# VH-VL binders against p38851r773to978, part 4

Target 1, 206 residues: p38851r773to978
Amino acid sequence: EAWCYFQDNFKVGSKTLFHVLFGDKSQVFPSSLFLCKKGSNLNNNSYWERIRRAKEDASCQFELCRKLQFQLNRTSNFIKDLLWLKDDNDNFKLVLQQRVTKIKQGYYFEVEEGPIIVKFPLCHPLLLRVRFIIAECITSQGESLKKCDLAILYDFNYVESIDKLNTKVEKLWLFERIHLNWALRYCKLEHSEINRKTREYLKKFN

## First folded at step 20 (VH-VL)

Design b5
Fold by OpenDDE, last read:
Structure b5 (fold): chain C 206 residues (1-206), chain A 119 residues (1-119), chain B 107 residues (1-107)
Amino acid sequence: as target 1 above (206 residues)
Amino acid sequence: QVQLVESGGGLVQPGGSLRLSCAASGFTFSSYYMNWVRQAPGKGLEWVSVISRSGGYTYYADSVKGRFTISRDNSKNTLYLQMNSLRAEDTAVYYCARSDWFEWGMDVWGQGTLVTVSS
Amino acid sequence: DIELTQPPSVSVAPGQTARISCSGDNIGSYYVYWYQQKPGQAPVLVIYDDSDRPSGIPERFSGSNSGNTATLTISGTQAEDEADYYCQVWDSSSDHVFGGGTKLTVL
């Protein structure tokens, strides 16, 4: 397993930042995704919906879940077929799940995205997952400050090689390592685009 | 004009059943979570139940769990509350109220409908 | 589960400042909502997210929340402000939780 971490600060509250990134009217997703064909009419997000957790969590009774539907760009050849949907016009689209897994009174959010499975010839597939954390500034005592007008976005990207049984592959050969590195670069580009669009939105509406 | 209108209240015997309705107008009904909140005579507000935008998620107060069923028909812009095995302590004005999926306050309320459970 | 406690009643003279408290363990970590209910009417949201006012709510209404107490403040209280006031929070285990309500009397 490989991972990369990104951190960005925004001069808005966590709640505002969440709305910008994940709100019903937000345009950050799916257009910011590296695999997304920008401007496609097939791009569409479902509304966030509450879903029951398999296990009870005292911090969050439910998860919020939505589906990101988007047309794949030219990199579509690497996406596992199981994630593809073909429309009546022979267009390939991907449905990606996002889940708000933690909500703390509108000042702390954890959002999980994925997985995306990338398939390479003669190699084990890569499983890509992203975790977004939105948090406000904290005091020296570790207490979160509500409405501090400074939100921190954490972007955790996880890349895992999996076998046919969806089990983690521990030993990778040369080409698999190259693909893993490619995936990490992909994550960086996607993060950059998310950041860019978010800041663009904030400039426009704030 | 944004509006919620409850109906279906009335007098019912203990152990009886009643179905409340809440008609929504003036806004996109399917974009909001819907709640039932009740108020016993001379008492405070008590949250009863919530239903998600699609209706796929429901949650109930312990006091009504197993007896009440919340549902919605987005095509009719209508919220429902099926109340079974009614008890005297269920006597109250029942309000429907909308809440945003992200904003967890109730910003629009109906006028309420009175449910009286008495022999 | 969080429990919200309000004083049963508060009295204020016209033009004076009314303060209604809502107490709960670590309520400061929650966003608090306040509702006004006049006799025979449905509740009206007057404060959301501790201190924000919905459109149409007079500026004399304000809210604060820290520690174990949230407070609804009505400056320059008017006769029309006489009503029951309820605080409310959202909790992951209990969903919407209301306080017991406070009857505000304008003398």
Scores: ipSAE 0.714, ipTM 0.888, lowest interface PAE 0.7, mean pLDDT 90
Fold by ESMFold2, fold request of step 22:
Formats: structure tokens, sequence, C-alpha cells
Structure b5 (fold): chain C 206 residues (1-206), chain A 119 residues (1-119), chain B 107 residues (1-107)
């Protein structure tokens, strides 16, 4: 199991940063995704919509879901030998789900993304999940500093099979250990692109 | 000027049908969730139904499930409520109201249309 | 699923502070919305997210929400504030839930 964590500070409130990253007019996704072919006419996001009637507990205001559709970037040497397990059409379209909850106190937001399943030859399936946390910076008196933090957690796990996504592999094969290095570079490159796009957006916003 | 205008109310017999319309102007209709809320004469507000921006998600109060159908036509900036198998207890002023996709308060309301179900 | 309870009526003298309660089991964990409705008119949103005012709503309107009670407070109450007031939450099992309404009378 491998994970990596990124934290960035922004000079805007949490609602503003949420809309920059995830709003209907945002261009951060899907183009910032490492696997996404930028500029493809197959890249499209659905609207955020309520997905279910699960009861919201403790500070949760709502739960929304959307789907990111994008074309796999096959021109990268780093990606070209990947096998995909959810879409085998000629255009290599991928669908990725994002789910957001609005948390009452402090206008904290959690966005869960994935999973993405990556299959290397002779390896177990590698599961990737991403979690975004946007948290408002406040004074000791509870007043907004008009700043927020973005935390991104990437979580990579080999699983026994595509049918058993919750059953982790306890012992890795030799090549599986090498491909975990691939996964860690994946998250670094994607985080860099997300951060770059977000800051470009904020400059235009100012 | 943001505005919602309901129409299609009237007198119907029990078991009858009506279709309500809500015309939107002054804002991007397709960017908002839309709601129907009703108010029986002399009574409080009762939420009836909601529809998502694309129309892909709908939900209904238990009192109207299976009898009412919410829909929208984003090309005409119009919200609809098809009411079937009407009962006396459906007598009310029906309001359309918009919600932000991100926040659940209803910040713009129409003036309402009266539906009376009586033999 | 949450049920909201409001007093049927509240009376205040002009210039005094009116407080309208909205009671519900653990309502403090929800965001509360308040609407003003004058006779023959559509409701108007006066408080959202517990305590925030939409543009155009006078500063005399304020809100709070903790524990089992949310409260709409109108300071310096004026005659034009005479209306019915409704609280509302969103609940995942019941969707939009309204209180029964409170008639505010300015004596």
Amino acid sequence: as target 1 above (206 residues)
Amino acid sequence: QVQLVESGGGLVQPGGSLRLSCAASGFTFSSYYMNWVRQAPGKGLEWVSVISRSGGYTYYADSVKGRFTISRDNSKNTLYLQMNSLRAEDTAVYYCARSDWFEWGMDVWGQGTLVTVSS
Amino acid sequence: DIELTQPPSVSVAPGQTARISCSGDNIGSYYVYWYQQKPGQAPVLVIYDDSDRPSGIPERFSGSNSGNTATLTISGTQAEDEADYYCQVWDSSSDHVFGGGTKLTVL
C-alpha cells in the first residue's frame, strides 16, 4: 500500500477555491488529470447532481456526484504500456467519478475521486483513489482569514482482483514493487498540474 | 430582473389531471435546481418536488409520489409539474422556486398558481 | 428524518426584539433557512446558512442555530415585519423540510 499527501495554501476562502477547482465553469478537471489527453473533444464533465438519499449526519449539508469523461493520453512513454479495465473502445475513453460533501463548520469540503484501476502485465490490479480536502483558515475567534488549505491524498493499493476491490494484496510480486514507484511519480506530476492550473485560474480571478 | 411565473392552475375534479408550468427569465435557468412547493389555504408551506439542472435527478414528497411528475425544458426556460389522480388534499397554491446547485435555500419564488380539487 | 416545530404566533411591540424559534432533534447539525411571507405574497428568503443575510435584507434580521433550536431574531421590529415566518432544513431522507410557520404580530 502506498500513499502521498500534498498541502497547498491559497489566499481565497474555501467556497471560492471549491468553485475554482470543481465549479461548473472550472477548467481544472479533467485536463489536469495525468491520464487525460488535453484538448480532446471527448473530455467532458457532467453536472454536479444529487446521487442518493443516504441520510446526512453530523455537519454534512449535502452530497453531490459528477462524472469526468476524458480520453486517455496515449502519447506519453510513461503511460503507453498501460492496460485499462473499464473501457476498451478505440478512443480509450475513461470515466472517473467525483463525490463532494459540504461540511457545515468552517465551510470545509471533502471531494472523493475514483477509483481508477491500472493493470500492468503480470501484476495485480492497482487501485488509485484521491481525496481533496478544502479547509478554511480562521482566527482563534472564528473569523475567516480569507485563506484556505487544499490537501490532496493519493492512495494506491494492489488488490487481489478487479472483482474484489476491497481485498488488498498482502505480498507483492517483484514487478509490483517497481510499479509502486510509477504510482508515486504519477501523483507528484498530477498534483503539480492541478496546482499550476488552480493558480492560473486565481490570477484571472483577481 | 430575475422572475418565475407559474401558470396552469384551475378547478379540477378528484381523479383529474393538471399540468402546471413555470416560466423563468432573467437568469440562466439550466444552472439551477428547480422546486415545487405548495401551500394549502390557511396552512403552511409543503415541499413537493425537486429536479436537477439536467433533469436527470428528481425527487418527490411521499404525499405525491407516483401521481406527480416534475420535468423541465431548458431550451424553453420552463419547469413543469404534471399532476395526475388529483385529490381534495392537493388543493393549494403551487409555487415554483429555484435553488442554487450548491446551496439548498430557495432564493427566488414565483407568485404561485391556485389548484382547486373539488367535485 | 427531522421534524421542525415553531410556535404558532409571537407578538412584539414596535422597536422591541422578536425571537422566533424552530425546534428539531439536533437541528444544530443542519443549515437553517428562514423565509418571510406576507399575506397574499410569495415567501422571501431572509436568512440562509443559519445566520447569513441575502442582499437587500435589513441588518435587523439575524439568525442562530445550536443544539435543538434555531432562532430568527428581528431587532428593532417594525410594522412591515408583520408576517408569517418559516424555518427550513434539507434532510437526506425527507429532502426539504419546513416548520409549521409562526405569525409575527407587531402590536
Scores: ipSAE 0.072, ipTM 0.634, lowest interface PAE 5.4, mean pLDDT 82
Fold by OpenDDE, look of step 21:
Structure b5 (fold): chain C 206 residues (1-206), chain A 119 residues (1-119), chain B 107 residues (1-107)
Amino acid sequence: as target 1 above (206 residues)
Amino acid sequence: QVQLVESGGGLVQPGGSLRLSCAASGFTFSSYYMNWVRQAPGKGLEWVSVISRSGGYTYYADSVKGRFTISRDNSKNTLYLQMNSLRAEDTAVYYCARSDWFEWGMDVWGQGTLVTVSS
Amino acid sequence: DIELTQPPSVSVAPGQTARISCSGDNIGSYYVYWYQQKPGQAPVLVIYDDSDRPSGIPERFSGSNSGNTATLTISGTQAEDEADYYCQVWDSSSDHVFGGGTKLTVL
């Protein structure tokens, strides 16, 4: 497995940042995913919907889930059994799932994105997952403060090579290692684009 | 104008059933979570139930769980509350109110409909 | 689960500042909402997210929230402000929770 971590600060409250990134009408992700065509705004059903939480968590009795749809770029290959949809023109589009897994009263958010499975020739598929955390003014004790007008975005990207049984592949051959590195670079690019779009939006809003 | 209008309230005996309706207009009904909030005579507000945009998620206060069922028909812009096994303590004005999952306040309320449970 | 406690009643003279408290354990970590309810009417949202006012709500209404107490403040209280006021929070485990309400009397 491989992972990369990114952190950025924004001069807005966490709730505001969440709206910009994950609001119902947010265009940040549709315009930021590297595996998707630019302008792939197929978010016809991008509204958050509450769903029952599968795992017991006293802090949150539900999860919020939405599906974002994107046209795939010509260089992207995915496992067919994954979240694919065909459009009216028989084009395959990516269905990206996002889940809000934790909400602490508007000052703390955890959002999981994925999975995205990328298949390369002669290699085991790569499973990509992203975890976003939005928090405000975390104290040294780990306590989040609200309305400090400084939000921190944490972006944890996880990349795993998986076999047909969805089990982690421990030993990778050379090409697989190369692809992992590419995936990490991809994550960095996406993160950069997300930040850029977010900041652009914030400039318009302020 | 944004409006919610409740109906279906009335007098019912203990153990009886009643179905409330809430008609929405002036906004995209399917874009909002909908809530029922009740207020017993001379008492405070009590949240009763919430339903998600699509209706796929419902949640109830413990006081009504198992007896009340919230539902919605987005094609009719209508929210419903099926109340079964009614008790005297269920006597209240029932309000429908819209909310968003992120904007957790209820910014639009109906005028309310009175439900009286009495023998 | 969080419980919200309000004083049953508050009295204020016209033109004076009314303060209505809403107490709860660590309520400062929650966003607090305030509703005004006049007799025979439905509640009206007057404060959201601790201190923000919906469109149409007079500027004399303000809110604060810290520690264990949220406060609705009405500066220059007018006769028309006489009403019941309810605080409310949203909790991920219990959804919407209301305070017991406070009757504001303008003397």
Scores: ipSAE 0.566, ipTM 0.852, lowest interface PAE 1.1, mean pLDDT 88
Fold by ESMFold2, look of step 21:
Structure b5 (fold): chain C 206 residues (1-206), chain A 119 residues (1-119), chain B 107 residues (1-107)
Amino acid sequence: as target 1 above (206 residues)
Amino acid sequence: QVQLVESGGGLVQPGGSLRLSCAASGFTFSSYYMNWVRQAPGKGLEWVSVISRSGGYTYYADSVKGRFTISRDNSKNTLYLQMNSLRAEDTAVYYCARSDWFEWGMDVWGQGTLVTVSS
Amino acid sequence: DIELTQPPSVSVAPGQTARISCSGDNIGSYYVYWYQQKPGQAPVLVIYDDSDRPSGIPERFSGSNSGNTATLTISGTQAEDEADYYCQVWDSSSDHVFGGGTKLTVL
């Protein structure tokens, strides 16, 4: 199993950063996603909605959920079967779910994204999940420092088949190791684009 | 000019029913969560119910759960509150108010409609 | 479930600074909203997100929130500020929670 982690500091409160990244008028997603064809008329987001979930957490009876829809970019031109997706690939589009799974009342936000399934030639399917964590910098008395951190965790797992996503592959083949390195490099590029778009958008507010 | 206008209030006997309406104008109604808040005569504000943008999520104060039903029609820019099994303690001015999906403050309120429940 | 407690009344002389408290367990971890309600009128939002003013709200209105207490502050209080004031938070368990209200008297 492989993962990578990015952390950036912002000179704004966590609520402001959350709005900039995920707000209804934000342009950060889906265009920052590595697989997204920028500027496509197929790129759109649903609105955030509360969704009721099983009673697992006494403090919360819902999650916030939205869907990102986007057209896949030219990355797959390198090889015809580089990407294999659960969704309708004949239309070259992907629908990706984002969920706000935890809120500590203006101090802390967690957003889960995915999964995305990517199948490289000669490899098992690669499962990608992303977690965004926004945490406000506060004093011991709970006072905001008007600063927050954004952490992005990319989590990768090879699975036996797309039909059994809980069947983790224990030993990787040679090409699986090579393509995992490619996937990690793509996450670095995606993080860079998310960070760039976020800072551009912040400048528009100030 | 952003506004909310309530209607449908009146006098009703205990056990009766009323349906309140709230007409929205001057903003994109389907982008907002909508709320009902009530105020008994001489008393403070009490939140009653909320409905999400699509209507897929609703939630109610314990005092009205099972008796009141919130709904919306985004094609008509209208919010509704169906009130059944009314009790004397439901007597109040009922306000509709909008809130956004994230901040949950209520920045636009209607003028209110009076519901009186008495024999 | 958070509960919000406000003093029933506060009195100030014109030009004096009024402070209206809103107490709740860990209220500093919430964003606090303040509403002004004059007799016979609907509530009007005067402070959102602890300390921000909507357009049209005079600069003399300010807010703070830390620990177990949020405070609405009106500097240079004027006669037209006489009203009931409510604090409010959103709570994931209880949804919207209002304080009991504070009657501000300017005399």
Scores: ipSAE 0.074, ipTM 0.636, lowest interface PAE 5.8, mean pLDDT 82

Design b5
Fold by ESMFold2, fold request of step 22:
Structure b5 (fold): chain C 206 residues (1-206), chain A 119 residues (1-119), chain B 107 residues (1-107)
Amino acid sequence: as target 1 above (206 residues)
Amino acid sequence: QVQLVESGGGLVQPGGSLRLSCAASGFTFSSYYMNWVRQAPGKGLEWVSVISRSGGYTYYADSVKGRFTISRDNSKNTLYLQMNSLRAEDTAVYYCARSDWFEWGMDVWGQGTLVTVSS
Amino acid sequence: DIELTQPPSVSVAPGQTARISCSGDNIGSYYVYWYQQKPGQAPVLVIYDDSDRPSGIPERFSGSNSGNTATLTISGTQAEDEADYYCQVWDSSSDHVFGGGTKLTVL
């Protein structure tokens, strides 16, 4: 089980940053995703749609959902022999869901992405989830500083599989180490691309 | 020039039906949630219904649920309200109004169309 | 399910400050929107997100929201500010919820 956490500060309000990352006309997704083949004409986003309302539980705000569709980048991300991916075909398209799960007064937003299940040889399936948190920087008196933080949390969890682990324990250790290096590279490269595109788009809003 | 124009209001008997239209211009209609809000003569504003950008999500006030249907045609930049089983208490000026999908205020309103339900 | 309560009327002299309240349980946890409606006209958004003014709205309009009360404040009230004013929130259970409205009279 492994976690990656990134935090960046931006000199804009949280609503502006949310629009830049997740707005209807944002170009940050899907092209910033580690698994996405950049520039493919198969890459697109659905609109955000309300999918649930908490009429019986007022503590749930709402959920907005969209789908990212994109071509898998098979060569540049060193994933060679993926045994199984959800929603794959001959063009190796992937469909990934994003959900807005929390919005609070004070300009706070949470977006969840995934899950993706990745299976490396001789390893248990690895579940990948991503969470984006945007929080406005506010004075003790509640005034906006026109600044916000973006946190990106990558969570990698193995899911159950019934396999025997005799002398393969050492093999699994080696593959598990390579697997962890892959996960770290995944996080760093995706975060770098998201940050780069976000700062490019901020020129429109500054 | 951002504009919303309602049409289709008129006099109808109780139990009758009307279909309201709202024509949008001067903005990207498909990027906005659309609302119907009504105001009975001499009374306050009452929200009636909302429809999402694609039309995949709709929601209604309890007072109209089951009788009114909101819809949109993004290729025609037009919002609709089908009103069935009309009652005297549905008599009001009906406004269409746009809202952003993540901001819930209504920043552009039409001038309204009067619906009168009486014998 | 939140209900918004406004005073039915407020009177002020020209040049004085009008304050219109909007009361609701925990309204401070909601974004509050204010609309001005003059007789025979459609409503116009004058405050969004508790305290922000849309383009074209005079600086004399301001808003605040905390606890159980949101307040629309009009400083230096002018005759053309005479109108009905509505507060509104979006609620996950009830969608758009309006207050009952406040008639502002400028004498």
Scores: ipSAE 0.007, ipTM 0.546, lowest interface PAE 8.9, mean pLDDT 79
Fold by OpenDDE, look of step 20:
Structure b5 (fold): chain C 206 residues (1-206), chain A 119 residues (1-119), chain B 107 residues (1-107)
Amino acid sequence: as target 1 above (206 residues)
Amino acid sequence: QVQLVESGGGLVQPGGSLRLSCAASGFTFSSYYMNWVRQAPGKGLEWVSVISRSGGYTYYADSVKGRFTISRDNSKNTLYLQMNSLRAEDTAVYYCARSDWFEWGMDVWGQGTLVTVSS
Amino acid sequence: DIELTQPPSVSVAPGQTARISCSGDNIGSYYVYWYQQKPGQAPVLVIYDDSDRPSGIPERFSGSNSGNTATLTISGTQAEDEADYYCQVWDSSSDHVFGGGTKLTVL
C-alpha cells in the first residue's frame, strides 16, 4: 500500500469550502479529475442523497452519496470495464462515487471518493481511493468557534495493488512498483487541479 | 408564492389511524428534504420525522417510531404522514416544513393541520 | 443527546433590547436555528447558522452562539415582536432538537 496526502489552507469557512468543492452546483468535480475529458457534455454530478449506514456512528448516522459521471480521456484503456456505463445514446462514461462519511455539526467534513481500478499489462490492477477532510483550524482542538474564515483541506490518496479477488498484494515486482509511482504522480496532478479550480472559484466569489 | 399546505387532520379514537398530506407549490419539491413537526395544544415544537429528496432515507423521533410512516410523491409535489396506533399524546397541530439537503434549518412551513386523538 | 433549555418567558419594554437564551452542553459546537411563532400562526425561521438572517427578517434580529449558550437578540423591540421563540439544533443521533420555547412579552 502506498499513500500520499496534501494540505491546503483557504480563507473561507469550512462550510463555504465544502459548498465550493462538493455543492450541488459546484463545477470543481468532475472536471478536475485527471482521467476526465475536460469539456465533455457527458460530465455531470448527481445530487447528494442520504443513505443509511450499516452501523451507527455517533458523528454521522448516515452517509451522503452522489455519483460523478464523466467521459474518460486517452487513459480509458487502463480503466476496468466495470466502471463504465452506457447511456441511452450509446455513450460510455465512467461513474465514480463520492460519499460524505462524517459531518461534525457543519464545520468538519470527510468525503471519500472511489475506488478507481487501473489495469496494466502483466501487473496486478491498482485500486485508487481518495479521502478529503475539510476542517476549520480550531476545530481540531475541539473548540466551538465557527466561521473563522480559515478552512483546511486535506487530500489523502491511497493506492493498493489488488489480485483477482480484490485482495491486497503485498509483494510487488519491479514494473508494479513503477506503476505505483505513476499512480502517485497522478494523485498529485489531480490535487493540483482541484486546488487551482477551487481558488479560481473563490476569486470570482469575492 | 412558495407554499406548503397540510390536510387530513381530524378527530380520531385512540388506536385509530390517520393519513396527513402536505401539498407543495412554488418551488422544486424534489430538491428539498421534508419534515413533519408537531405542536401539542399550549406546548412547544416537537420534531416528528424527516425524509430525503428521493425518499430513500427516513428518520423518526423515538416517540413515533414504529407507528408513523413518512413518504413522498415527487411527481405530485406531496408529502405524506401515515399515523397508526394513535395515542392521546399524539394530539397536536402537525406542520410540514422543508429543509435544504445541506442547510438543515426549516425555512418554509405550512399552516398546520390539527389532529385530535380522543375517546 | 443534546437538550436545549430556554427560559419560559422574557419581558421587555418597547424600544428596549430583548435577549433570549438557549442553553445546552457544548451548544457552541452546533449551528443554532431560531424560530418565531406568533399566536395562531406557523413558525417562521428568523435566524439560521447561529447568526444569519433569512431574507425578509428585520435587522434588529441577531444571533450568537458560544460555549454552552446561544442567544437571540432583538434590538429596539417592537410590539409586533411579541411571540414564542424556539431554538433548534441538528444532532446526528436525534436529528432535529427543539428548545422548550420562550414567550416574549412586550410591555
Scores: ipSAE 0.461, ipTM 0.819, lowest interface PAE 1.1, mean pLDDT 88
Fold by OpenDDE, fold request of step 22:
Structure b5 (fold): chain C 206 residues (1-206), chain A 119 residues (1-119), chain B 107 residues (1-107)
Amino acid sequence: as target 1 above (206 residues)
Amino acid sequence: QVQLVESGGGLVQPGGSLRLSCAASGFTFSSYYMNWVRQAPGKGLEWVSVISRSGGYTYYADSVKGRFTISRDNSKNTLYLQMNSLRAEDTAVYYCARSDWFEWGMDVWGQGTLVTVSS
Amino acid sequence: DIELTQPPSVSVAPGQTARISCSGDNIGSYYVYWYQQKPGQAPVLVIYDDSDRPSGIPERFSGSNSGNTATLTISGTQAEDEADYYCQVWDSSSDHVFGGGTKLTVL
């Protein structure tokens, strides 16, 4: 396993930041994703839809889910067995799920993304999971400081096969390690792009 | 002007069926969740059903599950409630109300339509 | 699932502060919504997310929620505030839950 963590501060409330990042009018996704071909007409986000949690979940809050559809960029040429879809024009696109949980306590939101499955030659499938955490800064009296922290967590793990996504590969050989290092680097780039666009959009709202 | 207008209410016998409609105007209908809420005469508010923006998600109160069906036509800016196997206890004013996909308070309500189930 | 309990009625003199409670087990973990309903009219959202006020709602309306009780507070109560008030939460199991309603009388 490998992971990467990023944290940024924004001078807005959590709701505002959420809408900037994940709202219906947001342009952060999917264009900020590393694997996304920017400007493609295949890029599209579905609306957030309510989903029911399992009965065992004591949470009183609903979960929302959406699908991000995007065309893969040229980096896909190095990924032979990526789980992707072909359109009628033989273009490769990926459909990625995002789930959001609104949590009252602490005034924060969590968005889970993935998994993205990447299959490199001679390597086990690599699973990427991304978690976004938006937390608003509040006083001891519960007043908003109009500041928010955004944490982005990238989690990588290799699995035995596409059919066994829950079986983790513990021992990685050289190529798998190399690809993992590249993946971590790409996460940094993606984070930078997300951050850049977020700040750009915030300037338009303020 | 943002407005919701219910219609289709009336008198029906027990076991009968009725279809309610809610016409939306003054806002982007497809951007909102829609709800049905009813109020029996002299009683409180009771949530009945909700439908997501695309219609992919629906949910019902236990009291109406299996009997009522919520649907929407975004091209017509209209919300529907198909009510089957009606009972006397279904007698109420039925309101349609919108809620944002993120802010879930029901901020716009119709005037309501009266459904009376009686023999 | 959560049940919401409201007092059937509350009375207040004009200019005084009215407080309407909404009780439920661990209601503080929920976002609470408040609706005002005048006779012969549809409900109106007056408070959302415990304490936020929609545009057009007078500042004298406020809300709080902690522990097992949510409270709608109307400061400087006016005659036009006489109405039925309902609390409501969104629950993952029941989806929507309303309180029984409180009739506010302005004496």
Scores: ipSAE 0.631, ipTM 0.863, lowest interface PAE 0.9, mean pLDDT 89
Fold by ESMFold2, last read:
Structure b5 (fold): chain C 206 residues (1-206), chain A 119 residues (1-119), chain B 107 residues (1-107)
Amino acid sequence: as target 1 above (206 residues)
Amino acid sequence: QVQLVESGGGLVQPGGSLRLSCAASGFTFSSYYMNWVRQAPGKGLEWVSVISRSGGYTYYADSVKGRFTISRDNSKNTLYLQMNSLRAEDTAVYYCARSDWFEWGMDVWGQGTLVTVSS
Amino acid sequence: DIELTQPPSVSVAPGQTARISCSGDNIGSYYVYWYQQKPGQAPVLVIYDDSDRPSGIPERFSGSNSGNTATLTISGTQAEDEADYYCQVWDSSSDHVFGGGTKLTVL
């Protein structure tokens, strides 16, 4: 199990940043995704649609879901030839779900992305989830500073029992090395691209 | 120009049925949630129902749930409200209004159609 | 679950500031929308997201929302501002919820 955390500050309100990242007109996704072949005509987003409220979800005002469709970038993102990916097909098209899971007073947003299942050779499948958190910077009295933070959390978790890895020390060593190197590069490159695209988009409004 | 036009209102007896239509023009109809809001004579606004962009999500005020059905035909840019088992308290001007998926305000309204339920 | 309470009427002299309140339990955690309705006409959205004005709405219209009260403020009130005003929120259990309306009279 491994995770990466990134946090960036932006000189805009949280609702503005949410629109820039996730709005219907936004160009940040899917092109910023590590696995996405940039510029492919297969890259497409569905509109955000309201999902049916479950009783346990009563704490937020938005329960929205969309699907990102994109062509897998097999040659530019260090994906090994033997890797297995969920929803891989003849044209290597992937469908990835984003879900707005929490909103508070329009100054706080949570968006969950995934899962993606990645299979390394000789290892159990690895589950990848991403969480985006946008939080407005406010004073102790509730006044907006017209700034917000974006936090991105990447979670890498096994889908099978980890106890099987502990029964073979050599197998565990190879598994840890492969996952750590790839996972760190995945996180750094995707975060960098998301941040770059977001800041480029924000410049267009000056 | 952006426009919503309601039709299908009229006089109906209690227990009867009526179907309202709302014709949209000047914008991409399929990109918006659509609402019905009603206003009894001399009274305030009461939200009635909402339908999502694809029609996959619908929701109703408790006062009409089980009696009214909202629907849309995106190929005809038309919103519908099927009203069954009408009661005297359903007498109102019925407005259609659009809202965005992200913000829940209704920025474009029709001029309304009057429904009168009496014998 | 939230209910919105508005005063039934507010009177103001021309050129003065009108304030129309909208009270609800923890309304500050909601985005508030305000509508103007003149007699015989459909409502018009005048404030969205607590304090933002749609294109074409005069700058004399402003809004605020904190705690249990949202307020629509009309500075320099003109005779043409005489209308009914409704506040509205979206609630996860009740969907669109309107206040009872406030009749603004410009004397």
Scores: ipSAE 0.007, ipTM 0.559, lowest interface PAE 8.4, mean pLDDT 79

